# Ledger of designs, part 13: VHH binders against Mechanosensory abnormality protein 6 (mec-6)

Target 1, 343 residues: Mechanosensory abnormality protein 6 (mec-6), of Caenorhabditis elegans (o01811)
Amino acid sequence: DLNKRVYNHTPGPCRVLTDNYKGTAGMTYVESQKRVYITLGYGRAHDLKTKTGIAFYKTNRTDGRSQQEMYDLIEMTINWNGYEYKKEFIPTGIDSYSSSNGRVLLYVINAHPNHQCIHFFQIVESSKLNHRKAICDPSFSSLQDIAVVGPDRLFVTNMAAFGRGWAQILEFSLQTGQGAVYYYDGSKLSTAASSLIAPTGIGYDAKRRILYVGSMIRESIFAYKVAKDTTLELLYEMMLLTSPIGVFVESKTGDIWIAAHPVIHESAWHYTHPENQNIHSPSQILRIRIQEEGNSWVTTEPYANDGATISASSSVVFTDEQMLIGSSFGRLLHCDLTHSYIT

## First folded at step 21 (VHH)

Design ge5 (from gd1 with G35A)
Fold by OpenDDE, look of step 21:
Structure ge5 (fold): chain B 343 residues (1-343), chain A 120 residues (1-120)
Amino acid sequence: as target 1 above (343 residues)
Amino acid sequence: QVQLQESGGGLVQAGGSLRLSCAASGFTFSSYWMAWYRQAPGKEREFVATISPDSYTYYADSVKGRFTISRDNAKNTVYLQMNSLKPEDTAVYYCARESYLSGTTGMDVWGQGTQVTVSS
């Protein structure tokens, strides 16, 4: 719909945490640390000049920090342990695993056009990561997001056969279904789902063993039951009437938060012209509450923006009455939720 | 049946060495993170070391530099080489499998444990 419009609204006070990176594309919440880890510099994958890396935001507001410090991002130092292609690291999708023994692992999608891989990190100090390894495969053409289901066990989305450009746009237009979900079991990569139309964000509900996979073109979320043998069974499709990009699942409630592009043609234009600051794409955050023991749900829209404040929202995290919104090529937003949005 | 069985425990003098083994059966061993824990009398069970399927290792600070965790996927066995043993290392040592898919982020399978006693 070429005439689709977005009406600006916020769930409470919002502020820009950073605009220094051409992208804050991916986020993951580590509850044991009260930290949100954020991938930086996705724009480099589209030839923008920017620093890449991983930073974290502390969600705790009662730790004695000043008002200014409460909104600081801290960049992680990465020990690459001699990894040859460290300069080609353009992080996007990210997820984490927290062990009961305090060990925290980060799994990160590298969006580099020539080095699309899954990178494995371990947090070794408060602000230090050790790079463990990278998993690369010829089938990785457009990796988008990652959902961890255990230590070194993860699902990843591959959106299309083509990685970028007009060929990809054509692919989407034709809806040829060349997307897939891959599964890594700690030693081997396999195809968990295929013939998908532009799969993007992915999130896992561990309590229910449900994997949620967004489809950008279908404007839907697919819910899969993850069997004990890690096979996927499609349960249902949730129509969103918007293009999901990022998916976040609240561990406590099972609520699904979605960062979306409500106007897909503007998004496409933005992605083909990311260097032009006058071109922006509207942003949208949805919250979906799934009813227990059923496939019914309630959808709300905590946030929408025409792109002037945040363009092309790509990730979302909600915790402790705070919402973070990441974008593909731009700033990171922090919003406080008012009581009306607290369930 | 999923099972873990520890062996190799015993009495050793301070400064001595001991090698524990844990034999796994009933599951695809090579796909799991394995770990060692220990529990001393009157104390809580504590983490000792863990190893990934591809042999990436992580240790508790109390055992770093002295203990080495390793695995042989062909033998479905995880090992704990303990050097420079101290009396405070005296405990029952447990082998464990780290779980996945579940809402818990802990160990879902435990062995019966093997006693390690370090004398002064």
Scores: ipSAE 0.878, ipTM 0.940, lowest interface PAE 0.5, mean pLDDT 94
Fold by OpenDDE, fold request of step 22:
Structure ge5 (fold): chain B 343 residues (1-343), chain A 120 residues (1-120)
Amino acid sequence: as target 1 above (343 residues)
Amino acid sequence: QVQLQESGGGLVQAGGSLRLSCAASGFTFSSYWMAWYRQAPGKEREFVATISPDSYTYYADSVKGRFTISRDNAKNTVYLQMNSLKPEDTAVYYCARESYLSGTTGMDVWGQGTQVTVSS
């Protein structure tokens, strides 16, 4: 991985939507609302000074907004309902549930070093969230991402025994397999998978009942069949030759979109020195299409950047011929794929 | 066998109150979101209220402030307290279980319903 070179390329016109939050780490697409919700301020987890919260981007391009307004982010107001630790909210991974009865729920990973929790929100107005509850557990040492498989039914990744710093780097170097996937069934937590090497992004294909879990160190994605009893069966491992961080499953096609760090040592350096603007990590977006037979797939690379435009991509969403790319400590990008030839 | 059974329906005067019950069996009740729906004659079935396993509630605008959904996990029962009833509340009321794992994001189990009639 040393001296690995990343060549910049875009699938179409890209622009920076925001650079104001020291992080746009996580995203989820809510189809019923035509909105992408973005977590803001992950950098605070690494002692950067920034606001934290949740914002959304409207994906509808024909709603009468001006060209300028089309790219606006709208911050959500959070009613914390008296939650005591609201100041310790550093959102990162996020996913959503849309009920047929119109209810939309957001589930958010809190990356606070001393408050690793899963937060439950309900959208109550256009730009207002009610905080329902937070689930915290001593086993949450490095929560990364979340995948919703039903109302208050969640899979979450815990990457490592150590939450950050050089100890974590050492843990990864030793490949001790201290990562896990936990499952919340609406009332209790359980371990769905263990002895994983640095699990990161997670996404769920509801049509096929397949859970995709990225492994940063193995540079792979694991595909698990989710049984009716919510147990996981490993189906196969897809080697990526890059470090997956964020995983997005396109509901329409089942395609897997991956935000990745193609140069892991640069990523590590960036994460240990996020305050230094001269240090950056290359970004990469992959698209994986699983063939009908299920035993083969095609991987494409819609986006790559040496880190100058976007450093350390951490999340990706594709919908309505547009792609959003989030990053751990910086910019959110929008790319127009209307004329893209990406398959 | 997974089953939901509603009870408590009947005839009531406008302004009156009624309490519906739904008994669940055949599944881990405490892990599911439960909901009430209603269907008036000649109308589509509409959402009334839902309740999470930990008793977080969500209501249709038409019933907010008048109806209260609750549950007793020990009894595997979900309730709908209906106050200040109006003639327009007349309908068959159904209890439902919200599904998970599937892409349908809907209710996968329904009761037979109970008739509620509100007279003027």
Scores: ipSAE 0.872, ipTM 0.937, lowest interface PAE 0.5, mean pLDDT 94
Fold by ESMFold2, fold request of step 22:
Structure ge5 (fold): chain B 343 residues (1-343), chain A 120 residues (1-120)
Amino acid sequence: as target 1 above (343 residues)
Amino acid sequence: QVQLQESGGGLVQAGGSLRLSCAASGFTFSSYWMAWYRQAPGKEREFVATISPDSYTYYADSVKGRFTISRDNAKNTVYLQMNSLKPEDTAVYYCARESYLSGTTGMDVWGQGTQVTVSS
């Protein structure tokens, strides 16, 4: 809709955590560590000059840090263990697995146009990552996001059959449904869902065994039941009338947080010209509380911006009355939640 | 139907070595992280080591450098090679399978255990 308007509002006081990278696209919360991990530098995949890497934000605000340090990001050191293509690493989609024995695993999508891969890391020594392996399959043309369902067990979204260029543009214009969800079972990759229209964000509710998959073009979230054998059964579609890009599921409540682009043509223009400071895409965060699966849910909008403060929101994390918003090409925001919009 | 069976326990002198085996059946072994835990008399069960489907390992600090976890996916078996054994290693050793799809991280299948006794 060419006449769609975005009304700016916040859930409480907000601040910029960093503006030093061209992209803060993906985030995951590791509760055992009280940390949000953020992927940095997605703009490199769109030829922007930027450093790439992974950093974390410490969510425990009573851990003895000064007010000066409260909002610092800590960059991870990556031990690549001789991996040949480390300089081709453009991290974006990210998720994690924590075990009670203290082991923490991170799984990161490499969005490099010529090296679409899933990278497996272990967190070691507080701020170091050990690279374990990369899975790079010829079917990976436009990997977007990851949902972890166990150690080395992942669902990933692949947005289109063609990775970029005129063929992908035509594919989206015709809505031919060439996207997929792939499943990695710890040893083998398989197709979990096919013929999807531009799948993007993905999130897993372990208590309810439901996998949520966003569709950029359909402007919807699809809910799939995850069977014991990991096959997917479509349960229902939540029409949002906004393009979902990132999905975060609260582990305790099952509430679904969505980073979305409410004005699709402005989003498309921004992605085509991310270097142009006069072209931006509105940023929206939705919170969905499921009342009855497949029957009713309540949607609120904790954050909306016309793109002036943050453009093209791509990820969201909520924890400890704090909300972080990542963006495809720009800054990372932090907001305190001082008013509940879902009761 | 899902079953883990440990073997190889016994009595050994301090400084000695022992190799535990765990035979798995009833599931796709090659897709799971497998672990060893132990429980000394009067103590809670504690983590020893775990190994990924493609043999990436993780150890408790108390055993690192002395114990080696390994697996043979063709034989559906996980092993624990225990060297430089100490009397403090005396425990029942359990084989376990790491869970997935659940909201709680942990082990969803346990073996019966095998006794390891290290005399000084």
Scores: ipSAE 0.728, ipTM 0.891, lowest interface PAE 1.2, mean pLDDT 89
Fold by ESMFold2, look of step 21:
Structure ge5 (fold): chain B 343 residues (1-343), chain A 120 residues (1-120)
Amino acid sequence: as target 1 above (343 residues)
Amino acid sequence: QVQLQESGGGLVQAGGSLRLSCAASGFTFSSYWMAWYRQAPGKEREFVATISPDSYTYYADSVKGRFTISRDNAKNTVYLQMNSLKPEDTAVYYCARESYLSGTTGMDVWGQGTQVTVSS
């Protein structure tokens, strides 16, 4: 298909929250704080010059802030507590745990090509992170995303056996199934699913105990039942016919939001040439409402862009009639949703 | 079956110290955050302290600097060292295990409690 086109549309008015970082790749919503946390600077993993860090957006529109302040991002200060590799921190995949006792934990993937790790933080005071530890395992070659199922209990996706370069491209071309989902149980890391084809985004529906895992190459979401002993049972596959990169599950409804790349070869070109502002990759956001688990669901498309406004959408959060879209190398968008996309 | 059993409660004078223990059985203790809560007469149960599998701690403001939570994963035991006790610390103290998977962010297992009485 020589002339594939993406028809642009939005769910309502949109604006750029930031364009100051090469990458706003990961996001998590902390309902107890009414904040969306965003990881910044993924482009450094691809040799772009950019700051890295973590910031948040305050979703509460009635907290007395001025019009100019309500779209501000607030950058977090990280207390590394003597961690020796802090300069090699390139945050990307992110998720959180909020306790009824006020404790809020944040779990972040370090995407540095030579230092892939899972970092454990506690959010303290208004805008500080206390670093607790990092878990770095030799099997971590291409960590993508993280889903929290409890305090210090995490599923993570590792996309491929090779982290970058021609070896990874060949791996995908052969479809060898070298990806995995790992589980950390609070003390030990184990393999929860193996022989997966390019797993990417991951999200957890706690009420139904279902883990959703995207496959970039199969253009699908796989749904797994999470057993009491945390083993995974494959329930079904939702074929999307677009490459899922980020997964967000609404805690109240169980609706699944997907950040996706509808034109995979343009996405691949964008990732190999992230410095070239003329090489775009379309961005797509899907919303899936389960009507009968495993048997029927309704898919809508709240957002699509040919790449000119935002390329390579990598994460999505929906809350309070607001949607945020992050991207691998570029800007962060905020949209207000119209009535037709809320229901 | 999953069990938590507190011990070490008693009567102490104000300004004194007491060390509570909680023995755990029937689950993989080293994988769970463990917590202490307390309930004074006529009041609701309130959070005191919690500790991660790798001994990272978090405290209620009312006990910071006076109480220390710790754990021994080899003995499946969590401890609460209470120093500089005040009459306001008088309560039944409960050991608890933090839940996961089930869509709750609270405690899913509670001990029977141990009485701590601080006399003026």
Scores: ipSAE 0.763, ipTM 0.906, lowest interface PAE 1.0, mean pLDDT 88

Design ge5 (from gd1 with G35A)
Fold by ESMFold2, fold request of step 22:
Structure ge5 (fold): chain B 343 residues (1-343), chain A 120 residues (1-120)
Amino acid sequence: as target 1 above (343 residues)
Amino acid sequence: QVQLQESGGGLVQAGGSLRLSCAASGFTFSSYWMAWYRQAPGKEREFVATISPDSYTYYADSVKGRFTISRDNAKNTVYLQMNSLKPEDTAVYYCARESYLSGTTGMDVWGQGTQVTVSS
């Protein structure tokens, strides 16, 4: 709807964690470390001048840090181990895998327009990443997001046949279904779902083995059962009436958090003019609680903004009564959840 | 159908060395993280080392610097080189395959184990 309006609200007090990067697009929560990892600098994929990298936010509010240090981001040092394309690294979609022995793995989408890849890292020491390898495939034209279902087992969304520009805009206008979900099984890449319309955010509920995939153009979340052989069976579609961009699934409850763009034409304009601070895209966070899988769910809206405070929300994490919101080209936001209607 | 078979255990003097092998079959070995665990009598099974398909490693603190995990993907085999052995390393050593899907117990296939006894 061309006349859709967004009414601002928050779940509690909010603050800016950083606006020093052109983009804080992706986030993943590592519960064993009490850390949210954030990818920085997505704007470089749209020709903005920005530093790129990966940082983390410590979620433990009672660990003895000062008030100012409590909200600091800590940048990761990447040991590239001789990887020759490190200067073409524009991190965006991110997910992690933790094991009980303390090993933590990190998987990151490289959104560089000419070098789309999936990067495999091991977190070592307190703030260091060891680069293991990159998976690059000719079919990767517009990788968006990643969901890890096991060690070196992951699904990725590829949004469209064209990676950017007017050809991609035309593709979306015609709704041609050129997107896909790819699966990496630890050695080979395969197509897990095809002919999708602008798949974007992706999240996995490990307890229920359900994969949630957003469709920006259909304004929906599709739920897939992940079979033991990792094939996908479409279960149902949740119509959201807003464009899902990022998906976060709470490990304990299975609740689904969605970073969404409620006004799709303003989102499209914002993406074509990311440097113009007068061109906003509203930001919205939804929380979905499944009551009966496939039949009923309850949706609440913990956050909404007309774009003035944060535009183009692209990722969300909720943990420890805290919500973080990342954006495609801008700031990283942190909110405390203090209103009783949000649980 | 999926099987892991350890070998190379035995009796060794303190300060000595031993190399364990684990032969794998019935699955795509080169796509899995593999691990060694050990269990002393009356104690819980404990993590020793793990190795990625591309040979990146992670070790328990108790064995760092003394044990080395390695793999040969062409032979579907994972190894544990144990140096500077101590009597407290005495245990049954198990080879394990890490589950390919989260939401399970972590290791989904175990070998039968091989006894390592370190004498004074």
Scores: ipSAE 0.636, ipTM 0.862, lowest interface PAE 1.6, mean pLDDT 88
Fold by OpenDDE, fold request of step 22:
Structure ge5 (fold): chain B 343 residues (1-343), chain A 120 residues (1-120)
Amino acid sequence: as target 1 above (343 residues)
Amino acid sequence: QVQLQESGGGLVQAGGSLRLSCAASGFTFSSYWMAWYRQAPGKEREFVATISPDSYTYYADSVKGRFTISRDNAKNTVYLQMNSLKPEDTAVYYCARESYLSGTTGMDVWGQGTQVTVSS
């Protein structure tokens, strides 16, 4: 739909947390720490000049901080432990594992065009990460996002055979279904799902053992049952009528939050010309509530923007009446949600 | 049957060393994070150390620099080398397997435990 229009609306007061990085592409919520970890600098993958790294936002609003400090981001220091390719780290998708013993692990997708890997980190201090290892594979051509289902047990999406450029656009146009979901079992990679059309965001409902995989081109979400042996069984497909990019699952409710690109051709243009500040892509946040029977759902739209405030939303986190929205090449937004939007 | 069995506990003097072993059976050992816990009399069970399938290790602050966790996947065994032992290390030591398929995960299999007593 070339004439699709996006109307601006917010669920409450919103503010920009940061505009200092050319990208806040990925986010994960660590409940045990009351922190949202954000990947920084995705724009470097598209030759923009920016710092890359990981920062976190504290969701606790009653910890004695001033109003100004409440919205501060704290950058993590990374101990690379001699990792040779640390300069080629361009983080995008991120997820976490919290152990009952207090250990928190971060798993990060590296979007570097020539070094697409999964990086393993451990939080060792309040603002320090140790790099453990990186898993790289020739099949990693367009890694997008990651979902943790256990310690060092990961599902990752690979969107296309081509990572960028006109070849990728052609691939999408032809809908050749060269996307896949890969599984890492702690020692080896395997293909969990194949013949997918542009899989992007991925999220896991641990309570129900359901894996949600967004398809950018199909404008839908696939729901897979994760078996005890970690094999995937397709349950159903939810049509969204928008292009999902990021997926977040609320641990308590099982609600699915989607960061989406409602106008795909504008998104494509933005991604091919990220250096041009006059080019933007509309942003959209959806909330999907699955009914108890699992056969029906209700979709709402808490946020939409024509791209002037936030361009090309790529990730979303919701917790404690707060919503964070990340973008591929720009701002991180914070919004307060009114009670009417969370009930 | 999934099972963990600890061994190697005993009485040791302060400053001494002891090596615990945990033999695993009934599951693919090499695919799991393994951990050691301990419980002293009148206290809650506490985390000691954990090790990944590829031998990445993590320790409680109280034992860091003194204890070493290791594993032999070919023997389906996890070890805890305890050096510079202190009386406060006295406890029943348990081996545990970390579960998966959850974002926040605990231990799903426990051994019977082995007693470690450190005399002053």
Scores: ipSAE 0.842, ipTM 0.924, lowest interface PAE 0.6, mean pLDDT 94

